# VH-VL binders against UPF0179 protein Maeo_1037, part 7

Target 1, 145 residues: UPF0179 protein Maeo_1037, of Methanococcus aeolicus (a6uvu3)
Amino acid sequence: MDKRITLIGSKIAKTGNEFIYCGVLEECSECRFKKICHDGLIVGKRYRIVSVRSAKHPCIAYGDGVKVIEVEPSNNFTILIESKKALEGLTLSHSDIQCNNILCKYYNLCHSEGMPEKYKIMELHEKIKCPKGNSLIKATVSTIN

## First folded at step 21 (VH-VL)

Design i3 (from y5 with heavy chain H54Y)
Fold by ESMFold2, look of step 22:
Structure i3 (fold): chain C 145 residues (1-145), chain A 122 residues (1-122), chain B 107 residues (1-107)
Amino acid sequence: as target 1 above (145 residues)
Amino acid sequence: QVQLQESGPGLVKPSQTLSLTCTVSGYSISEGYYWHWIRQHPGKGLEWIGSIYYTGSTDYNPSLKSLVTISADTSKNQFSLKLSSVTAADTAVYYCARVDWESGYGDYFDYWGQGTTVTVSS
Amino acid sequence: DIQMTQSPSSVSASVGDRVTITCKASQGISSWVAWYQQKPGKAPEPLIYYASTLESGVPSRFSGSGSGTDFTLTISSLQPEDFATYYCQQANDFPWTFGQGTKLEIK
């Protein structure tokens, strides 16, 4: 139903692997594969690779080329949340981090489209260096609806 | 629109090299697709021989790998097949074909040549 | 190599009949199957790719289904121009391989 076809680096294109879609790279804006590579994917959402075709294609972002994969959405997301709210097992209502710095390397993790209204914190990772000084921590969260 | 046309000798002696050329019209082979050779054996069906990607990279059927070479000449808008050490088993209709990305997921042959019959006979 | 086994090898049918042709892969190939129609003396022409997506210009009486190892091409109401040989082809892995063909003949 929610299955998508996309491209990913050949070295990580293995059935069962998961990845987080981080958005379109600037180098890819005029790429002939841009549509198949990026359409239908939601920034910050985790996808599981369910099949891999063997054919390699050249790609600016992946020196060993890319392969066509089929993916399905995962129940898990990796997002940035305020450290003061971050406790494993806690259920939170989603709110975007107030930041308009689109040049920030973390922007897509702060402003993920398709985030659930509510989520449960499954795992906490490292705090990050926010350029604006926000106290943020990476977390793996899951949908509860 | 896009058309592919095979050319080459129709009769080849055993142990010689079969050489075929595919001429492409209505599309530049350097514009980013896979260009393939496929053959159809009498009564045995279709067999993929190999491909050349628009960047010059090739993939070959492992059963033919030491015998097959596919190359491209962008200035003539052509790609070519050489198959060495042919035997009677290489008698077939040879097709060139395109796999593109725009009309699918790079997963099928959207344009075929008309085919050229090659007979290997002493 | 992934083997593609078509069934039946031949079908006799009348105009208006519903015809089904099956193709079985020797291992899982997800939905990476294409179907081709070939008339005598001509190159194959694509009908369906990704198991079920119709190629542009193909009549809607043609349909494809399946995933994994078992795939089906269906012609819902046979027309005179549909008498031909049909091939399936897997695109999951090189070498891409074809079924042996199914000849659809006039009854």
Scores: ipSAE 0.445, ipTM 0.746, lowest interface PAE 2.6, mean pLDDT 83
Fold by OpenDDE, look of step 21:
Structure i3 (fold): chain C 145 residues (1-145), chain A 122 residues (1-122), chain B 107 residues (1-107)
Amino acid sequence: as target 1 above (145 residues)
Amino acid sequence: QVQLQESGPGLVKPSQTLSLTCTVSGYSISEGYYWHWIRQHPGKGLEWIGSIYYTGSTDYNPSLKSLVTISADTSKNQFSLKLSSVTAADTAVYYCARVDWESGYGDYFDYWGQGTTVTVSS
Amino acid sequence: DIQMTQSPSSVSASVGDRVTITCKASQGISSWVAWYQQKPGKAPEPLIYYASTLESGVPSRFSGSGSGTDFTLTISSLQPEDFATYYCQQANDFPWTFGQGTKLEIK
């Protein structure tokens, strides 16, 4: 896959971790390392850390410094989808489950960040008992390239 | 052009402190990168000793950490190595070198000093 | 520490030969590997960095490949000036470590 190099806070710089790139911070606008931190990433996209270098570098945005990492775009996601749309092999346009209960344990699966516009359902898992009565099912989905 | 040059005594007695200085020209050590010491025992391979960042933070080889001190003098554009309690095992050619990390790809020793031989002998 | 096991320790070859030197890391280190050439009485000179990127000014007959744990330096057609000792080096984790070296000698 297409690996990219960037910097991330040392405390979260761990192989296997994922993050959503949110763009350039104001304090980074004039930073001389802006290029390595930002040029290779797409706002709103989820990335997986595939390697971490041990060297710690100073950063004005991270008091504990940053580490050089290699990342790949995340291509597989676990999400909740409406049961009526749940069919393995089907391609869907992404839309969040409409719900404002942020205390729900499934909230992040219903409102997954960094999702592509379209994805393919690869595997269906168990149905989820939604407290609001929505008919939902857990699914593994993949980015369509 | 960037140049590094090691300097210091070529002979050190056992139990004394080895002291070397790397003078950098063509680039300010305060502007970036991090600066390393590497040594090579006669007929042997290369051993990384440690490094100092342009910010002053240091990293040392754990095998030498208790005995090694690396410092920098930005006013002289120099960084130094001190190795205490030397033995014959510390006889080696000592190199200073530069590493660029800022690109994310250039994480290698791109510039080396010519090396200075240090012999530990009574 | 990450160990870099370099092989062979020595190799005899002739001008024009294809020469391959390998380096195996004790753990995955992505592409954070560099290769150096050292001639007697001289400091090492960089050849390759990030596993496969050729250092500026280095002849194109030198190439590097590999990722993860297995890395290779290749000289496609050996020239007289290439007889030297070669080292791999990892920069993934401190302490940075080198392979034990490969001495390339004239057959």
Scores: ipSAE 0.702, ipTM 0.870, lowest interface PAE 0.7, mean pLDDT 93

Design i4 (from y5 with heavy chain T55Y)
Fold by OpenDDE, look of step 21:
Structure i4 (fold): chain C 145 residues (1-145), chain A 122 residues (1-122), chain B 107 residues (1-107)
Amino acid sequence: as target 1 above (145 residues)
Amino acid sequence: QVQLQESGPGLVKPSQTLSLTCTVSGYSISEGYYWHWIRQHPGKGLEWIGSIYHYGSTDYNPSLKSLVTISADTSKNQFSLKLSSVTAADTAVYYCARVDWESGYGDYFDYWGQGTTVTVSS
Amino acid sequence: DIQMTQSPSSVSASVGDRVTITCKASQGISSWVAWYQQKPGKAPEPLIYYASTLESGVPSRFSGSGSGTDFTLTISSLQPEDFATYYCQQANDFPWTFGQGTKLEIK
């Protein structure tokens, strides 16, 4: 598949874990491992770890060291969408649910990171009772390629 | 060009400590990479012993961990192997080797020493 | 430990032959496999890394393939200098382990 090699903090280096690549940190700008860590990834994109090598390597930005991993882009996402837009098979342009309650248990589903500009609704799940009264439904969506 | 050279006594008595040194030339171990010891018993395959980074972190084969110590001396551009309480089973050709992990693809031994034969005998 | 089961243990072949050596890992190890050639009295030399990437300077008649658990080293057309012992090696998990070797002999 579309696998890429990179480094990630040793404590979070686990097969199946996902992360959003946020770009190069200031402390990494002159790092000799910058190429392996950053060149193969796209800022804002979500990746899933598909393999982890056991060796732990030094990192100036991560005190516990890093491990070499293979990753692939995540193509499926679970998000909350407005009920009125919820139709399986429908292609939508992504937009976050407008809400500032960061303490809401659904906040991450309403503000999912690494989302593509467009996605296809693959499966609808349960409706969610939004504390603010929004009519929302949980959906599995896939990247449009 | 990078070169590795093993050195140490070719004969060790049982129960004594085997000591070997790998001298690296053409590259400073303080610059990076991953440095390893591998051995090969006569007529047998290859066995990974352990590894070290220049900053001292080590990994050992669990089958040998209690008996193995690997160290590095950046000032001499060397890293060493000590294997205690040797027996005839430790008779082998010992290789030091380099691993280029930094590319992400290179968890393989790209440079090897010529090997040094160590015989355990009374 | 991850076991690397290499086969065959020995093979007789002639110059010009196609030779295939396989290595099976006891568990999934992605592509973290390397292949080495060793001649008598010499240290192993790398041929392939990351399962299928040819080491610099290695003739193109050598190739590697596979991922997960099954890996293959292929010599498309055997040359006289290719008679040697070959080893696979995994570096996915410590301890790093080698296959038991395949001795390629002249028929």
Scores: ipSAE 0.692, ipTM 0.869, lowest interface PAE 0.7, mean pLDDT 94
Fold by ESMFold2, look of step 22:
Structure i4 (fold): chain C 145 residues (1-145), chain A 122 residues (1-122), chain B 107 residues (1-107)
Amino acid sequence: as target 1 above (145 residues)
Amino acid sequence: QVQLQESGPGLVKPSQTLSLTCTVSGYSISEGYYWHWIRQHPGKGLEWIGSIYHYGSTDYNPSLKSLVTISADTSKNQFSLKLSSVTAADTAVYYCARVDWESGYGDYFDYWGQGTTVTVSS
Amino acid sequence: DIQMTQSPSSVSASVGDRVTITCKASQGISSWVAWYQQKPGKAPEPLIYYASTLESGVPSRFSGSGSGTDFTLTISSLQPEDFATYYCQQANDFPWTFGQGTKLEIK
C-alpha cells in the first residue's frame, strides 16, 4: 500500500496535528490491531496528520477511543540553531543547544524531539533573545536522508 | 477462506420480530473484526443496519436504534440480528458481512453472505 | 448522515468502451470510499477501497480516484462480465451509507 494509515487517540486526531512516533506501548503488545497501529511507522520520526476518519473505535491504550488517520512524514522543522552555524543551504549534524532551563519559553525549539542526525537549513528567520545569552536564530530545516 | 451464511425465516408477519443468524466459517468471529448486517430493499438501495465488535460493542443505524439488536455467540461462531416490530418496509434481502481491518483499514466489506430474502406480509 | 450521490443512474455501453461512474459525498470524507460490483441475485463484491486501492484479484481495468467529496470509478475497457450494478460506500462515520447505484448495461 502507498497509504500511511494508523490509529491515534481520538483527542489528538485532528488534521494538521503532528506527533513523534514512540513505538509500541506495553499495553499494545498483545493487541490484535497492533499491525494497523504500528506498521510503516519509524520510531523517533515526526508525522503530520493529513486526514482523520471520524468513526471512533475502542482501544485499551486510549480511554476515549481511537480514530483511523492518514499521516505523512513531517520533513520540515522549526528549530533554534546557533547564529554562527546558520547559513541557508548548509547541512549540519544535529546537536542540542547546551541549556538545561526547562522553564524557558524556547526550550522545545532548542531541544527539538525527532530531529534526524543531519539536516539542511532551508530558511532563516528572526533571532531570538535567549535568557542565557546564547546567539540563536530561528530556522526552518529539513531532513536529508 | 472466510465464508458467511445467513439463515432464518423467509416470511415474517407484521409486528413480529425478525431473527436472522450468520454462520461464519474459515475464520474465528472472536479475532478482532466488526461483523455487520446490511439489507437491500427491492429494486434498489443498500442500508447498513449495524455491527458488533468481537468483544461485544455494538453500533446501530440511528434510524433503527430501538428496534435492532445484534449479538454474537463465539462458541458457535455465529452472530445474529433481531429486528422488532417489523412492517412491510422491512422487506429486503438481508446480508451479513465482515469489515477488513488489516488490508482495508476498516473501510469496506470484504466478505458477504449470499443473502436471505425476508418478506413481511400478512 | 453522510449522503452519497452516484451519477449516472444508468449507462449503456459496448464491450471495449471506457466508462466512468461518479460518487459525491455531502461532506468531506477524505479517501474513505469503497466501490462494489453486484450482479443480479448475488451479493455485492468489493472492487476498490480507500478510494483508489484495488481489492486483490480485481482486474487492472478497474481504477478509482478522488478525495474529499468527489470520487470516480473507471473501467478502461469493458468486458462482458462487467455489466452489473455498481455502488459506492463511505466509511468515514456511522451510519455507513451507500450510493443509490449505477446500472451498467450492454448497448
Scores: ipSAE 0.263, ipTM 0.674, lowest interface PAE 4.1, mean pLDDT 83

## First folded at step 22 (VH-VL; from i3 with light chain F94Y)

Design o6
Fold by OpenDDE, fold request of step 24:
Structure o6 (fold): chain C 145 residues (1-145), chain A 122 residues (1-122), chain B 107 residues (1-107)
Amino acid sequence: as target 1 above (145 residues)
Amino acid sequence: QVQLQESGPGLVKPSQTLSLTCTVSGYSISEGYYWHWIRQHPGKGLEWIGSIYYTGSTDYNPSLKSLVTISADTSKNQFSLKLSSVTAADTAVYYCARVDWESGYGDYFDYWGQGTTVTVSS
Amino acid sequence: DIQMTQSPSSVSASVGDRVTITCKASQGISSWVAWYQQKPGKAPEPLIYYASTLESGVPSRFSGSGSGTDFTLTISSLQPEDFATYYCQQANDYPWTFGQGTKLEIK
């Protein structure tokens, strides 16, 4: 996968961590590091940190500074899918589970951000007892390249 | 073109403070980048001493941290090294250099001074 | 500190030869490695940065490769002006550290 260099807040700059790139902040518009931070990333896409340099650098957007990191687009995702669609090897178009209960412990799995438009179901896990009554299964899915 | 030039006494007595200055031309040290000091013992390899960021933040080699001070004078476009309580082990060629990291892929010493020899002797 | 173990310490070669110098880091440092050439009485000059990117103005006969812990500098066809001492350097973590150096001498 294509490795990219960027800067991220020092507190979340850890190998293995993932983040969703949300775009350029207003305060970054005139920053000399704008190119490093933003040009190589796609808004809405999830990235995995593959390496971190230990040095901290001052940043106007992050009071605790930023670190240089190398990232790759995330490939594997853990999500909840409808049981009727749960088949290993199957390719699906992504859609969030229709639910507005933001206090649900499964909300992030039902509404996972940074998902690809299409993915392949790689592995099925346990069935989830949805408080709303939806028949859901936890699954590991991968991007289709 | 960016140029760096070291200056200072070539002879320092033991227990005294070594003081060197790096004069930069072709680029303002207040505009960006990291500015470093590196030394090379006679017939040996290179040792990183420390750096100062264009904002004034400093980083030092832990092996020398208690004895090293790096500062900058933007009005003169210079940055300096002070090494206290020197011994014969501090005899070396001292280099100042710039580190390019702002391009994202750099992070290397892109410009060096010619070096200045400092001998610690009684 | 991250140790950079450079090898060989010295190498004798002839004009036109292919020369390879290696540097091994004590831990994973991704591609944060630079290579420098130093001639007697002169300051080091950059050759390669980010493991494999050629510095501007450096001849294409120089190349760098590697990631993680093992890195190499290669001179595809040695020229008379290439006889010098070469150093690797890691820029992953402070303190920045250098290899011991490789003296390239004429055979």
Scores: ipSAE 0.746, ipTM 0.891, lowest interface PAE 0.7, mean pLDDT 94
Fold by OpenDDE, fold request of step 24:
Structure o6 (fold): chain C 145 residues (1-145), chain A 122 residues (1-122), chain B 107 residues (1-107)
Amino acid sequence: as target 1 above (145 residues)
Amino acid sequence: QVQLQESGPGLVKPSQTLSLTCTVSGYSISEGYYWHWIRQHPGKGLEWIGSIYYTGSTDYNPSLKSLVTISADTSKNQFSLKLSSVTAADTAVYYCARVDWESGYGDYFDYWGQGTTVTVSS
Amino acid sequence: DIQMTQSPSSVSASVGDRVTITCKASQGISSWVAWYQQKPGKAPEPLIYYASTLESGVPSRFSGSGSGTDFTLTISSLQPEDFATYYCQQANDYPWTFGQGTKLEIK
């Protein structure tokens, strides 16, 4: 697998957790560990933590310190898609559901961060009753290169 | 050309404190890396004692924590080990070593001192 | 603590032989394993880190493999200078721990 090594805040350093890499922080610009933290990651991508080393290391950005982790790009995503596009095996280009209701319980599924540009619908789940009347269905999708 | 060298008394009486110093050359211990002490009892394997980070933070083997103190003197580019209340079980070759973790590919001991023998005896 | 169970404790081999040493961790430690060679009266020297990465200057006849709990050090064709004691080490959790060692002797 395409494993990468990086550092992450100790509190969120758990195997199985996912995060979106958002890039280099200002406080990291002069950090001697900038390379290990940032060189292997791509801004905007979602990564899954596959292993965590126990040791904590001091970090200016994280007061609780950071841990060394191994990560892989996330491959599977759970999202909401328009029902008319919902077909298992179909490849789609990603687009967020057009909605600005950030208080909606489905907002994150409609606007999932770190999504690949293209994905394949692997499995369809239940239909979602959208408060705005959108015809949506929950789907498991996989990255397509 | 990082080099480490242990120094200190080779003989310590029981119940006394073992004191060793590791002198580092070719790299400043204040600039990075972890600096470790490891020992090897005669004819036995290796036992990690503890470490000091370049910032001064220390980690100790829980089995020895209450008896071990590791410190650093950046002005001399040295770090030291103190082991109190020694017994015959503390007779060993003591190594200081550096751990390279900055590459991200694991905490392994990339540079070792030659080792110094410490015998605990009356 | 994480225990590293190394096997065999000793092995006799001849020059040119393929030698395999194994190390089993008491829990999953990904690839955070290093291998060292120690000759009598000398400090250990690193051979492999991150389970399979060859330390600079180490001959290519040395190789490491494994992940999770089972790790292997292999010498593809034993040379006279390879007779020594070998140790594995886990670098996943403090305290760092070593295997009990494998003494590689001339047959």
Scores: ipSAE 0.751, ipTM 0.893, lowest interface PAE 0.7, mean pLDDT 94
Fold by ESMFold2, fold request of step 24:
Structure o6 (fold): chain C 145 residues (1-145), chain A 122 residues (1-122), chain B 107 residues (1-107)
Amino acid sequence: as target 1 above (145 residues)
Amino acid sequence: QVQLQESGPGLVKPSQTLSLTCTVSGYSISEGYYWHWIRQHPGKGLEWIGSIYYTGSTDYNPSLKSLVTISADTSKNQFSLKLSSVTAADTAVYYCARVDWESGYGDYFDYWGQGTTVTVSS
Amino acid sequence: DIQMTQSPSSVSASVGDRVTITCKASQGISSWVAWYQQKPGKAPEPLIYYASTLESGVPSRFSGSGSGTDFTLTISSLQPEDFATYYCQQANDYPWTFGQGTKLEIK
């Protein structure tokens, strides 16, 4: 029903992946695909990829080319939470993990910039190896609307 | 109005190279996107051969990949098909076509040539 | 390669009839199906793309539906000019592939 058709970098173009549309890149301002690439999407809104066409197309912004995808709006986020608090269906108040290692590969999953204050746990994934030894699990959460 | 027209020999001998040219009028190949070749076998229907992007990169049907070359000459507003080592199985009507990236999503052929019949026989 | 299977291979019908032609993909292709009409001695002409979007200038008696693997072309009230061969085509993956065709004949 709410499907949109757009283009995204070939490496990211996988069913189930999500992204936040950040608007037109400077490199794409003269792209031949700009109508499809940037039309029908709302800046700041999150989308989930629901299908991918296999053909690659050249695009200035993506060195490995782009693929045509279908997307739907999504309110879901991937974050890390303490394993002992993690139950599917549970509603939690968000609190930042206290860690200042900005070089950590998990940094953006632990820190709340743009994260809602409350969320519902939709799905639990794997536990991760935290460099500081925190017991953390990756989770898909949804905003409470 | 965009028009595509195939040209080339109607009869080709086995083991030779089939060469066809598509002349585009009313539109510049360099202002478009992808330009395609499709063939239609007697009794077997339609088969996609391959495409060329306006910058020169190509995609080919894997079943023909080692035998097919598609090229473009923007100064003549033409693109061409070469198919090497032909056999009787290559007897078909050959079409050139454009894909719609304007109102469509690059997902169908909006303009086709008239078609040219190529017979492979000794 | 994605196989496209059309049914029926031929159909006899009268002017004014409704005709339905189906196309089945061997794997999911979302809505990336186009339909073409071809008359003898002429190139195929597009009717529908993206499963259900009518090409400009095509009469509204033509319609398409479906998603995933099963797709349908419907002609609601046949006209004399509609007797032709019809093909579906998938555009999800290269190589693009066509159905074998459905010949629509006057009864």
Scores: ipSAE 0.604, ipTM 0.840, lowest interface PAE 1.5, mean pLDDT 85
Fold by OpenDDE, look of step 22:
Structure o6 (fold): chain C 145 residues (1-145), chain A 122 residues (1-122), chain B 107 residues (1-107)
Amino acid sequence: as target 1 above (145 residues)
Amino acid sequence: QVQLQESGPGLVKPSQTLSLTCTVSGYSISEGYYWHWIRQHPGKGLEWIGSIYYTGSTDYNPSLKSLVTISADTSKNQFSLKLSSVTAADTAVYYCARVDWESGYGDYFDYWGQGTTVTVSS
Amino acid sequence: DIQMTQSPSSVSASVGDRVTITCKASQGISSWVAWYQQKPGKAPEPLIYYASTLESGVPSRFSGSGSGTDFTLTISSLQPEDFATYYCQQANDYPWTFGQGTKLEIK
């Protein structure tokens, strides 16, 4: 498995949680934990926490401390796609739904971060009622490679 | 080479406080990692007592928490164990050890002291 | 506390034998398991960490495997210097706990 070890804030250190790695913070540049926190992760990539150790460790970035976690790259994503493109088994090139309403409850599904360039539609879910009138459907998609 | 060495009295009377010191050489305890105490009762397995981080943060075995105090003296590159109100059950070989966890994969006791025998007897 | 149930408590074997020691954790602990060898009058010495990674300087005849709750230490071909007591240890949760040990004796 492509399992990586890293540290994450204690409050969000839960098995099953996902996060996008955003890179090294300035305050982390001289941190002794820089290696464990950053060397194994790729900026912009989404990871799923697969295990959490209970111990808390001091961190300058997280006031509540951090926990050691094991993570794997996310291979499955839940996103919204245009209904006309929605076909199980179909491979698509990723493109965000063009919408600037950041207050929409579906915004993150329309603008999912960490997506691969291409994905395969694995499962179609319900159509969503887009406030802008777009014909969208929820889908589970998987990374091709 | 990292080396740990336990020191302290080998005999303690019941109800008194057991005091041990671990002297570390070849590595500064202020540079990180967790520093642990483990004991082994005669003919028995290993029991984790507690640990200290260089910042002074401590973790104790809940079964011993009320009786255990671990402290560190970075100026001497030492950390210590105090166990109060000892009984015969506290007779054991006491080990200090280091845990290398900062690499992520090395979460184990990578360096041990040779151990020091402490006997609780009247 | 996480219990580490180690088996067997003792085993008799001969030089050249394949020996397997097992530890079962009371709950899932991923790969946060280490194995130690202890000879009489000596401190434990690390053999394996992170379930399957061989400690530097440890002979390749030692190996570890497992994930989740079941873990094994294997000695592929027992050597005279391998007769000792072995312990597993979990580092997933405090308090860190050890198996009760396996004494490997000469048959």
Scores: ipSAE 0.711, ipTM 0.877, lowest interface PAE 0.8, mean pLDDT 94
Fold by OpenDDE, look of step 23:
Structure o6 (fold): chain C 145 residues (1-145), chain A 122 residues (1-122), chain B 107 residues (1-107)
Amino acid sequence: as target 1 above (145 residues)
Amino acid sequence: QVQLQESGPGLVKPSQTLSLTCTVSGYSISEGYYWHWIRQHPGKGLEWIGSIYYTGSTDYNPSLKSLVTISADTSKNQFSLKLSSVTAADTAVYYCARVDWESGYGDYFDYWGQGTTVTVSS
Amino acid sequence: DIQMTQSPSSVSASVGDRVTITCKASQGISSWVAWYQQKPGKAPEPLIYYASTLESGVPSRFSGSGSGTDFTLTISSLQPEDFATYYCQQANDYPWTFGQGTKLEIK
């Protein structure tokens, strides 16, 4: 519903893909299309591509050009939460799992980027065997507005 | 105010090359936007031919790609259409037009030339 | 190519009538649809872009709606100057394509 129009590298411009907007690149600071690319997006927020136009446009930052896309803020996330907090329908304030093991295969699920401040647990999945012994469970959570 | 005007011969013989020029005033074609050619066969609908971006990149209708060349002359603020090996099917009113793409939402033909009639006949 | 099937091909109406023209895309094209009005001997003029945004200077009796595959142009109260041919156009994919047109005639 809250669609935004922006540009993204042609190779990653696919419906269903998600990305975290990281802000204006140095190469884009004086670009005449800076408004299209950046004004409608919020730094740190995760967006889902909902449509892609086929036309490819030249871009100084992307050698393969960019495509026009429509995006929406991502509403659903898959994350790891502490088992003791895991209850479907419960609203939680987000906090990363405290762990410094960047090599862990679950690191990104424990430290998911672009998460909303609060979310509702929609679905619980399998328990995760944390190498550090944390009692964690995989969950699908939804943004609460 | 942006204005576009087509120019070129109104009569072309079969197998020859149709050549048209669009003169733009009120805006420099080197500064932005897409510049398009569209044609309309007598009593028929509209057919997109191709476009040239302000950077010089071109896109063509696949049905005409092998026969169409679009170019730009920034010194004259013009862009041109060449259609080779014409037949009677190429008889049409030819329009040049601008697409305002820069807003992201305005991807449509916002300014048109008045059109120029080209008849292919022996 | 994306086909734009426009209907009806022609319509007869009277001044003051509500007129609806539809355009169906052969595939989903989001809101990348524009509508144009063309009078005899003249170039098309834009009416609507991005499915529902009114072009500057166009009377408010014109409106556009739709998303995905089905799009509509509506004239709420037909005026004498509105008798013309109307075209839809998709800009989602190259080649850009137009509907076959709808000729709006006086009843």
Scores: ipSAE 0.691, ipTM 0.872, lowest interface PAE 0.8, mean pLDDT 94

